# VH-VL binders against Prefoldin subunit 4 (PFD4): the designs that were tried, part 20

Target 1, 129 residues: Prefoldin subunit 4 (PFD4), of Arabidopsis thaliana (Mouse-ear cress) (q9m4b5)
Amino acid sequence: MQQQGSKSGSEMEVTWEDQQNINIFSRLNNRVHDLDDDIKSAKEKCENLEDAGNELILADEEMVRFQIGEVFAHVPRDDVETKIEEMKEATCKSLEKLEQEKESIVTQMAALKKVLYAKFKDSINLEED
Key: E = the ipSAE of ESMFold2; O = the ipSAE of OpenDDE; V2 = 0.75 times the mean of E and O plus 0.25 times the DockQ between their complexes.

## First folded at step 8 (VH-VL; framework fv_ifinatamab)

Design f4 (from e3 with heavy chain F55W, light chain Y31H H90Y Y92N F93W; at its last look DockQ between E and O 0.58; V2 from the best seeds 0.00; counts 0 for: pae O 2.4 > 2)
Fold by ESMFold2, look of step 8:
Structure f4 (fold): chain C 129 residues (1-129), chain A 120 residues (1-120), chain B 106 residues (1-106)
Amino acid sequence: as target 1 above (129 residues)
Amino acid sequence: QVQLVQSGAEVKKPGSSVKVSCKASGGTFSRYTMHWVRQAPGQGLEWMGYIIPFWGKAKYNEKFKGRVTITADESTSTAYMELSSLRSEDTAVYYCARDSGYSYGSFDYWGQGTLVTVSS
Amino acid sequence: EIVLTQSPATLSLSPGERATLSCRASSSVNHMHWYQQKPGQAPRPLIYDASNRATGIPARFSGSGSGTDFTLTISSLEPEDFAVYYCQQYSNWPPTFGQGTKVEIK
């Protein structure tokens, strides 16, 4: 968030409430950027898990090796299928929550932007470049 | 230096339960599958089940008909095996054994064994 | 479940002799493992994936075979080699062991 204050042409006072609203907007804006990163990562993980699950369905072997860091777990195919599905569900739920939080924050920012522009119009800049 | 250290010997009555611990050191506990294998006196090796601590997934030998429970505590790098409804034929040395993580299901490190004696 | 049958049950030999231990699987196995066990001790890894020696295992130990027939060979027995030997598979769930071959001093 950019803030450009001006007193030219009118009488404008920055109140405690105004300072709190500006601070809140800045914190929300930073959170949106963090959420965007988290959402991107979750979407990539969900796609990777979908691809892994499809590859496993095509496999004909009953025992597979599942990689955990630098180590392979030697396990039945059915157990890996179940694990991948569990991970997909967890990632999808996490993604839904992240997107819901982002929507809520964007709504709050829009409300604050309306209030702050109504009072400070050309004295403040709340837009991203 | 990977080392598996098991809990001490136990004497149990029929119908009771026993819980054996296996503490791992010198490696990454959560990533390696931990197997449990027992050996009755003068007999061969019998696989009981395993756990993958990172997954929290345990699977068991059907021969025990749900009497065995295998768990892991990542914070202490310790695996546990509990055998319930003990019978005299459950008298055995119980071993934990680590899956190598690079071969097709070989066990590269073994605990020293825990003798469990079941007698009335 | 794959049943592993080891033969002979007991192999009586003298130091310096060649030992040949057999492990037969009830159905095809892609990877066979071998362990050595002495009285009062845990099994020691010997051979993994049919023919690879585990860390610290001397060259006199070798493994071979495929399908249903696998062999452990000790080219020249040393005093410390008199023990019980087990084969093990996990090519199919669940893991199973052979019943063991005891190698003893004649």
Scores: ipSAE 0.468, ipTM 0.779, lowest interface PAE 1.8, mean pLDDT 88
Fold by OpenDDE, look of step 8:
Structure f4 (fold): chain C 129 residues (1-129), chain A 120 residues (1-120), chain B 106 residues (1-106)
Amino acid sequence: as target 1 above (129 residues)
Amino acid sequence: QVQLVQSGAEVKKPGSSVKVSCKASGGTFSRYTMHWVRQAPGQGLEWMGYIIPFWGKAKYNEKFKGRVTITADESTSTAYMELSSLRSEDTAVYYCARDSGYSYGSFDYWGQGTLVTVSS
Amino acid sequence: EIVLTQSPATLSLSPGERATLSCRASSSVNHMHWYQQKPGQAPRPLIYDASNRATGIPARFSGSGSGTDFTLTISSLEPEDFAVYYCQQYSNWPPTFGQGTKVEIK
């Protein structure tokens, strides 16, 4: 985000409100980046859990070896299934919340963009490279 | 080297409860399932249940009809087995045994055992 | 539950002799383990998954079998081998042990 004061245009006075809007936009933009990382991570976890579930379906043993992180367990297949489902549900809910937050922030950013571009026109760049 | 150290011998009255501890050292406690196995005098081995410390999930042999509670404290690397409504037939040496994590349901390390005597 | 029946109940042999211990399961099992227990001591693992020796177990110990029939063999008994041996399954819930075979000195 760069504010280039072009000397040649009508000296648009940057108001306190303008500065606040710019600052808010910057904060929101940073948050979006963080959320993108978190969302990516959550999606990966969800996918891994799905794969684990699929692998479990292929297992024909009553007792199965299950690994979660660094933990090794030999447990009944049904218990593993339940755990996977629980983890999936939790992960999906978390993911949903992250996505909702992102959506909200993006909406806010869009509104701020409208206001800022309306005032500053080409003298401000709010776009990501 | 992994070591499992259990609490000392207990003498209990019928109807009372006993809680045996098993402290693990030399390894990552949370990585392995901890089992409890008992052995009555002159008898064989009987599986009682297990705890998955990381999950906080325990499962029991139904033969104990809900009298057994297995818990784990990850902060102290200690597993616990509580047996309630004690009977004379519960007189036994109680062992904690760690799942090997390698072979399905094999126990690679055992505690030294805790003798629990139930007598009137 | 799966019942494991070990035979014989007692095996009386002399040092240097071959010991053959049987464990029969009431149903097919995929994971059978063997343990040794000496008087006043906790069990220790001998064989994992029917045929894999645990760490530190001498080569004279071997396991074989599949399905419902499993065997522990001690090719040549040493004095320290006189103990009780248990088979254990973890293929079906709940885990169960055999009643044990006592190997005693003749």
Scores: ipSAE 0.189, ipTM 0.734, lowest interface PAE 2.4, mean pLDDT 91
ESMFold2 (binder alone), look of step 8: mean pLDDT 91; pTM 0.940

Design f5 (from e3 with heavy chain T33V D99E, light chain Y31S; at its last look DockQ between E and O 0.78; V2 from the best seeds 0.00; counts 0 for: pae E 3.7 > 2, SAP .522 > .496)
Fold by ESMFold2, look of step 9:
Structure f5 (fold): chain C 129 residues (1-129), chain A 120 residues (1-120), chain B 106 residues (1-106)
Amino acid sequence: as target 1 above (129 residues)
Amino acid sequence: QVQLVQSGAEVKKPGSSVKVSCKASGGTFSRYVMHWVRQAPGQGLEWMGYIIPFFGKAKYNEKFKGRVTITADESTSTAYMELSSLRSEDTAVYYCARESGYSYGSFDYWGQGTLVTVSS
Amino acid sequence: EIVLTQSPATLSLSPGERATLSCRASSSVNSMHWYQQKPGQAPRPLIYDASNRATGIPARFSGSGSGTDFTLTISSLEPEDFAVYYCQQHSYFPPTFGQGTKVEIK
């Protein structure tokens, strides 16, 4: 009669805590990819606004045709310049916030990576390439 | 079908203010320039100011020197014109008018007009 | 500010006659627009960008001109055409209107 089984403690044993850490890492990694898309979009928007502002400087007339979707509006050049600057500032602030969030998440992922690699060594792969 | 519907007639005392509304249906309200034009009895058309909700800033006829405030509420597709420090000469029909999205500054739709009477 | 001067101030004509209305700008403008206004009604768009008829406007209405001189023509007056006509520009801020030409039955 023998009821005992071997329960050796090893680095390969996955606890609930370990699974939570792996899940957190996966969520953070997915968020980084979403942030990269958002950052790219914000950078493109900022570049487009800069280009629009530069083109407007070359306009000779006081009133310009400004397209909003499918609608043209006749707007004083100064008002368009002001609006473009406002949009550039708002986009810059949004981009800064996105980059700060990405930096924070990358730092968290690095900490998790240290913990998980220390326990599981070459049994897991947390690298994308 | 594009339609501009204005608030009803007002009778005001000198020194008070009036706020006229203009509710738009059809089209994308935020993209269009909305103008305000008034017409005193027996007189021609007098431009007062405009707003483009997308820009969030109004521009005004200098004749009114800060007595006019034009605003827009995108959630209700409604533009407003407030005229303060009313005088008897402000007795007029007040129109809202939408600037065309395809021409060089024409007004393609007009509200029915709001009569504001200021007793002297 | 661009001043628009319409002439004549009053045009007295009979149905079937041709009406010619003038609008002169104080300096060159890129475009001119025309409106019809009947008593007790809001202005009605007629012509935009000097020569294009607005939606629903009959062919007897036509516009022409450029620079400082613009014309509205009604080729054969109908009873419903007796009204006041205004020109308007928004090539320069602020938008301005002419003082109007009244077309009335003789």
Scores: ipSAE 0.265, ipTM 0.693, lowest interface PAE 3.7, mean pLDDT 88
Fold by OpenDDE, look of step 8:
Structure f5 (fold): chain C 129 residues (1-129), chain A 120 residues (1-120), chain B 106 residues (1-106)
Amino acid sequence: as target 1 above (129 residues)
Amino acid sequence: QVQLVQSGAEVKKPGSSVKVSCKASGGTFSRYVMHWVRQAPGQGLEWMGYIIPFFGKAKYNEKFKGRVTITADESTSTAYMELSSLRSEDTAVYYCARESGYSYGSFDYWGQGTLVTVSS
Amino acid sequence: EIVLTQSPATLSLSPGERATLSCRASSSVNSMHWYQQKPGQAPRPLIYDASNRATGIPARFSGSGSGTDFTLTISSLEPEDFAVYYCQQHSYFPPTFGQGTKVEIK
């Protein structure tokens, strides 16, 4: 975000409210970036869990080795399946929350953009590079 | 060094319940499966059940028909085995045993055992 | 469940002799574990995954076998080796133990 103060004749007075809106926009924009990273991570985790589940389905063994940290547990396949499903569900719920938050923030940002561009026109740039 | 320390000997009446504890030290408790095995006097080893703290799930030998409950407290690295409706036949030494994380289901560490005597 | 049958029930030998213990599974298993238990003590790991000695176990102990037939061998018995030995499987749920072989002094 760049605020170019055009020294041209109509010095648009930046009000306190304007400054607040700009600051809020900046904070929201940063949050969106953080959320994007978190969402990406959550998606990857979800995919990995899905793949693990699929791999397990293909296994015909009653007992499977499930990695917990640096060690393996010898566990019934059905227990591992259940655990994977639980983990998937939790991850998906987390992902949904992140996406909802992002959506909310994006909506807020859009509203702020409208207000700020209405006032400052080309003297402000709120677009991502 | 990993150690499993169990609670002390118990004397119980028939119909009562006993709860044995097994405190683990020297390792990451949540990463390992904890088993319970008992041994009646002069008899062999009998598997009772296990808990996977990471899963929060326990499984049992059906022989006990729901009389056994295995729990774990990760905050204290302690596993518990509760056996209800005690009978004289439940007189035994009860062991907690940690499943190895590097083998196909062996028990690499054992508690010292807890003698539970059920007598009228 | 998998039934493990150990033989013989009792093995009477003298120090220095070779001990051979058998464990037979009712169905093929992918691994077998062995434990030693002395009177008044908890079982201790002896062999894991059929042929690997546990930590601190002397070289005179060895394990072999696959499928349904497994063997624990003590090449030369020491006085401290007289104990009960159990085989155990966890290839199938539930984990099960053999009934034990008692190695006693002749």
Scores: ipSAE 0.473, ipTM 0.791, lowest interface PAE 1.0, mean pLDDT 93
ESMFold2, look of step 8: ipSAE 0.255; ipTM 0.698
ESMFold2 (binder alone), look of step 8: mean pLDDT 93; pTM 0.953
ESMFold2 (binder alone), look of step 9: mean pLDDT 93; pTM 0.953
OpenDDE, look of step 9: ipSAE 0.036; ipTM 0.687

Design f6 (from e3 with heavy chain F54Y, light chain Y31S H90Y; at its last look DockQ between E and O 0.42; V2 from the best seeds 0.00; counts 0 for: pae O 2.6 > 2)
Fold by ESMFold2, look of step 8:
Structure f6 (fold): chain C 129 residues (1-129), chain A 120 residues (1-120), chain B 106 residues (1-106)
Amino acid sequence: as target 1 above (129 residues)
Amino acid sequence: QVQLVQSGAEVKKPGSSVKVSCKASGGTFSRYTMHWVRQAPGQGLEWMGYIIPYFGKAKYNEKFKGRVTITADESTSTAYMELSSLRSEDTAVYYCARDSGYSYGSFDYWGQGTLVTVSS
Amino acid sequence: EIVLTQSPATLSLSPGERATLSCRASSSVNSMHWYQQKPGQAPRPLIYDASNRATGIPARFSGSGSGTDFTLTISSLEPEDFAVYYCQQYSYFPPTFGQGTKVEIK
């Protein structure tokens, strides 16, 4: 994180409320970074599952050798397609929740930025590079 | 160290059902296909069907479709085979066998067998 | 469905002799597996993927072949080797077994 709050701002003293707002902003910013990592991972998983599903549609074989960890099984193509779709649905649902949480946090951070910049002006920097 | 232990022998009347269990130990249950194979007295080996616990789905030899139901219980690492509408021709030893998961489906571990006798 | 035909049906030999068991598939398969079964026992894995010995199988057992023709060889029969031998494929669904070759002592 590049942002640091200033306790000595443009006023005579930093209040308890000001310190709490700075602390909240910092925690939310850290959470956004964690969410970004989780969102990236979920998007990659969804993309890989979509690619796997598309490859099955192009296959002619009714039975496929499907890998489960270290082990292969002979599985009907339709059952593999269903399994991949179930995994895609679960990943999409998880991604939706992560994006919703991020949107909420970014909104809260924007509100805190307005309050903190209004009081401390150029003695504080809450922006990322 | 992988072991398949089956339920004990059964004597059944024609028209009834039998359910044979196969408990796996010493390995991962969910990943491996579990097959059921039967052998009538003095006869060869006959594949009946399988289940892949990871999918929770069974697939059957068409000869037995409609009379055989194969299930698995992950929590106990146990597969089950139920054969309904029994006839005297169903008298056989019933085996569970684990697919090795390699080598185009060799069966690397076998249960001890369960004799099912169907007699009036 | 792949039909596996084993020959001969019965092979009568003495201890110390070489046994050669044949398994022919109705169409080409990627691999073949072999099992030994003694009376009152479950089948025992012998050979997987045509030529690999299963765990604990002595070196006198060997397998060969490809495509449609596969062979199990017992180089020098021991008294414990008389049994029924089955070939099995699962290159294609469904798995199928040969009808068996009985190796018996003469």
Scores: ipSAE 0.392, ipTM 0.758, lowest interface PAE 2.3, mean pLDDT 88
Fold by OpenDDE, look of step 8:
Structure f6 (fold): chain C 129 residues (1-129), chain A 120 residues (1-120), chain B 106 residues (1-106)
Amino acid sequence: as target 1 above (129 residues)
Amino acid sequence: QVQLVQSGAEVKKPGSSVKVSCKASGGTFSRYTMHWVRQAPGQGLEWMGYIIPYFGKAKYNEKFKGRVTITADESTSTAYMELSSLRSEDTAVYYCARDSGYSYGSFDYWGQGTLVTVSS
Amino acid sequence: EIVLTQSPATLSLSPGERATLSCRASSSVNSMHWYQQKPGQAPRPLIYDASNRATGIPARFSGSGSGTDFTLTISSLEPEDFAVYYCQQYSYFPPTFGQGTKVEIK
């Protein structure tokens, strides 16, 4: 969370550009939080799929019980394996995209921090609580 | 109550193709494997293949040597079975049958059957 | 594929009599299912997993067995029980059916 500190000494002029930068930073910061949640969820899903795959490898049955939504069905093991792999791949790709977006945003935020701190010094706080 | 309603009887010439539909109602469609089973006149039951609509995957009995194509439309809850290069030996009643989901590949609901007659 | 052999091919009995149908698998299977089919109708499930009656199936129908040998029993035949009965497995791909046992009236 960014907070404007108490103006010490001379009143510093806050330009329109400064306000925009602060607003952009805030927007980006919120997006990072959202991305963190999404990334966490995607990671968990990826791990779960990997675990499921591993469990399936240990199974010796030709037909395995697989949950489709709220329904359990018996499905050929090979088909389940393929599906799990596809799901894992899709999830991992999604995760990569989320991480890339986060990285991009973090980079932008760093640049904004540099500019804002250069001007406002201790009069502004852009650090997370 | 789940119902499977199949398309009407077909009369086809050798070498042609037939496409039979199976519309599911009264339950979920995408979550269940739909099988196709045929029965020649006076003969037993022969499994042809299945589709898992949720997965978008189909698997076939190798005996049909790629002549069978099974598809599904989730939006209409309809499964399709297309058999190409029809022969007289393909004359049979064709059934769609839903996997029960409770056991090792049992079928709990069946369509009423579609008679396909292949004759010159 | 798993070959299912049913015996006898035809069973001629009178109402009230006990019917015993056999299904033998070429290899051990994890489960066996039974279906009833009447002329001009689709098969309907009777028994799941060797011994569990399907919904709406009368208590006179029972199943037993494991491994390669399975049995369908009708304790006392009713007139509506005269039909063809099929066993079916899907423990191994592809799913297969027995050739059927016809239960006919003597």
Scores: ipSAE 0.078, ipTM 0.739, lowest interface PAE 2.6, mean pLDDT 92
ESMFold2 (binder alone), look of step 8: mean pLDDT 93; pTM 0.947

## First folded at step 9 (VH-VL; framework fv_ifinatamab)

Design g1 (from f3 with heavy chain T33V D99E; at its last look DockQ between E and O 0.78; V2 from the best seeds 0.00; counts 0 for: pae E 2.9 > 2, grease 19 > 18.9)
Fold by OpenDDE, look of step 9:
Structure g1 (fold): chain C 129 residues (1-129), chain A 120 residues (1-120), chain B 106 residues (1-106)
Amino acid sequence: as target 1 above (129 residues)
Amino acid sequence: QVQLVQSGAEVKKPGSSVKVSCKASGGTFSRYVMHWVRQAPGQGLEWMGYIIPIWGKAKYNEKFKGRVTITADESTSTAYMELSSLRSEDTAVYYCARESGYSYGSFDYWGQGTLVTVSS
Amino acid sequence: EIVLTQSPATLSLSPGERATLSCRASSSVNSMHWYQQKPGQAPRPLIYDASNRATGIPARFSGSGSGTDFTLTISSLEPEDFAVYYCQQYSYWPPTFGQGTKVEIK
């Protein structure tokens, strides 16, 4: 009498809550990608402004041609310096906020991963390639 | 074609204030520096100040000792010049002038001028 | 500030004659601009950056110069050229104008 061990493959039932967690994770993951792009752009802008400021400091001219879109403004150096500093400050603050948001989201995602992996184990993959 | 249209002539009493408008049409407004220049009767041109609309920053000729205020409304493409504590010597034609975006600080377009008469 | 001195104050000439207007800066400037003003009208741009004619300006108008000395030349005066001419700099703060040269009919 060969006892056929009924491998009761306990089909792990996906609950509504599980589905919600998966959906939230997906949304957060997409937002992180968007934030990465925004952060990259903001960093580049901050760097450019810093470089522009440094170049201006080295310039010995009283009047500076500052490009605004497709045209030039002929502006006193001190006004341009002030504007660059203001822009830099604003950009850097924005960057900080973006980074904070990303950090918050990453923390939330980590918590969700823990919950989902605890339940689904190898049946779910939440890692980015 | 770019046009600058100014408000009409004003008659003011000494000690009062006047606000002149300059509306730009036919081009972009925010990216160009707008200057104000006045001319007393039979006299030359005197620079008063400018505004960079997109920056919201204005700078003035120190001769006016804080009596002049230049502002801009980007939504209406209009620049304003307000002169306070008016004196008889402030009687002049006031011009708005757009700074060229391609030269070394020239004025490529001018308003038609606004006569401000200060009399007791 | 940069002081611009124009000479002569008044130039009396006849149609067809050559007009030469001078603008001298108190210090060397990178560029100079010229404007024409007729009675009761706003100034009109004439020459940009010392030698470039503004749009619609006839070929009889020419500008030259560098450093402190700049010249506006009208090769042959037309009746419509009788006006006041101003030079202007913005190489240094603040922007300044010359006192003007009046070209009048003799």
Scores: ipSAE 0.631, ipTM 0.828, lowest interface PAE 0.8, mean pLDDT 93
Fold by ESMFold2, look of step 9:
Structure g1 (fold): chain C 129 residues (1-129), chain A 120 residues (1-120), chain B 106 residues (1-106)
Amino acid sequence: as target 1 above (129 residues)
Amino acid sequence: QVQLVQSGAEVKKPGSSVKVSCKASGGTFSRYVMHWVRQAPGQGLEWMGYIIPIWGKAKYNEKFKGRVTITADESTSTAYMELSSLRSEDTAVYYCARESGYSYGSFDYWGQGTLVTVSS
Amino acid sequence: EIVLTQSPATLSLSPGERATLSCRASSSVNSMHWYQQKPGQAPRPLIYDASNRATGIPARFSGSGSGTDFTLTISSLEPEDFAVYYCQQYSYWPPTFGQGTKVEIK
C-alpha cells in the first residue's frame, strides 16, 4: 500500500510541486492495476479465439453454427474462420496498445519514484504491499 | 413476440432501383442472420442473400450478378435490400426472413412481403 | 448448389385424407425444413430439422426422412391445409428451396 510521509517524524517540507507529483504517482499506479486486469482479459480472449479457430480447422462440414451470445448463426465455415481471425487481430492490437501504455506509465512512475525518494527518503513509501 | 414489418409496395421503371426495408421488433436484431427471398407471381421461392448485422457481413446469390446490396442498421433494427438495374422479370414479392438461432438454417420469422412491380 | 425436387407438383385430395409430400435433394443433406404458404400470405414455418414442428403447428403435421429423401405428412387434411408447401435446405451454401407442392381440394 502507498504511504506519504506527511505524518512521519522526518524533517521535510511538502511543496505544491511535491504534492502534485505524489498525486500523479497515485493516479498512474491505479492505472497500472487497471491495465494489468485488461491485459489479462485480452490474453485470455486471444487464447480462446485461437482454440476456436483450431477446432474449426478440424470441422468436416462446410456450414457451421457460430454462437453469438445465446443465439447461433448458421454460416459458411470460411466466413467464421475469417471472423475469428478478424477478432484475433483486433484483440492483438488492443493488447499491444495496453502493453505500450503500461510501459510508458511504469517509466513515468520510476522517474517519479527517483525524485520523491531522493527528497523524502524513508518518509514516503511508493511501493506495493 | 418477434415481428418483421416491411416497407410498402412499389412500382418501378426498368433500369431503376428499389430499396426494401425490414424492421424487426420483439427480439434482438443484431445477432440473427437476416435473409431475403423473393417470389415472382405464381412462382416458387428464390433466395437472394443474407446479412449478419453484428458482423456487418452480407453474402449474395450469384444469380443476381452483383445487382443486390443488403445492409443493416443496428440502431433501428432494420435490414435493407436494394436491387438495381431492374427488369420486368424482377416483378415479385420480396420477403425478409430471420434465420432461426437454434435450427440448422431454417427461417423462423417472415415479413409480410413487399410487392415490387417493374413497369413496361 | 443443392437442387430440391418436390413431388407431386399438385396433390388433389379431400378433407380428411392423408397427404404425403416428397422432397428429394440432389445430394445428401443434414437437415430439411418445410413451409406452408397460403394465397396472398408469407410462408409459414412448419417443420425444421426434418422432424421438429415449429411453434403453433398442429400435431397432424409431421416430417421424416434423411439423406436425400424427405417427407411431409398431413395425417388428416383440414380445410385450412389446402396450400402450397415448400422444402428448404441449408446444409450447403447457398440455401435453396424446392419448387413447391400444391395441395388442393379435389
Scores: ipSAE 0.342, ipTM 0.723, lowest interface PAE 2.9, mean pLDDT 89
ESMFold2 (binder alone), look of step 9: mean pLDDT 93; pTM 0.949

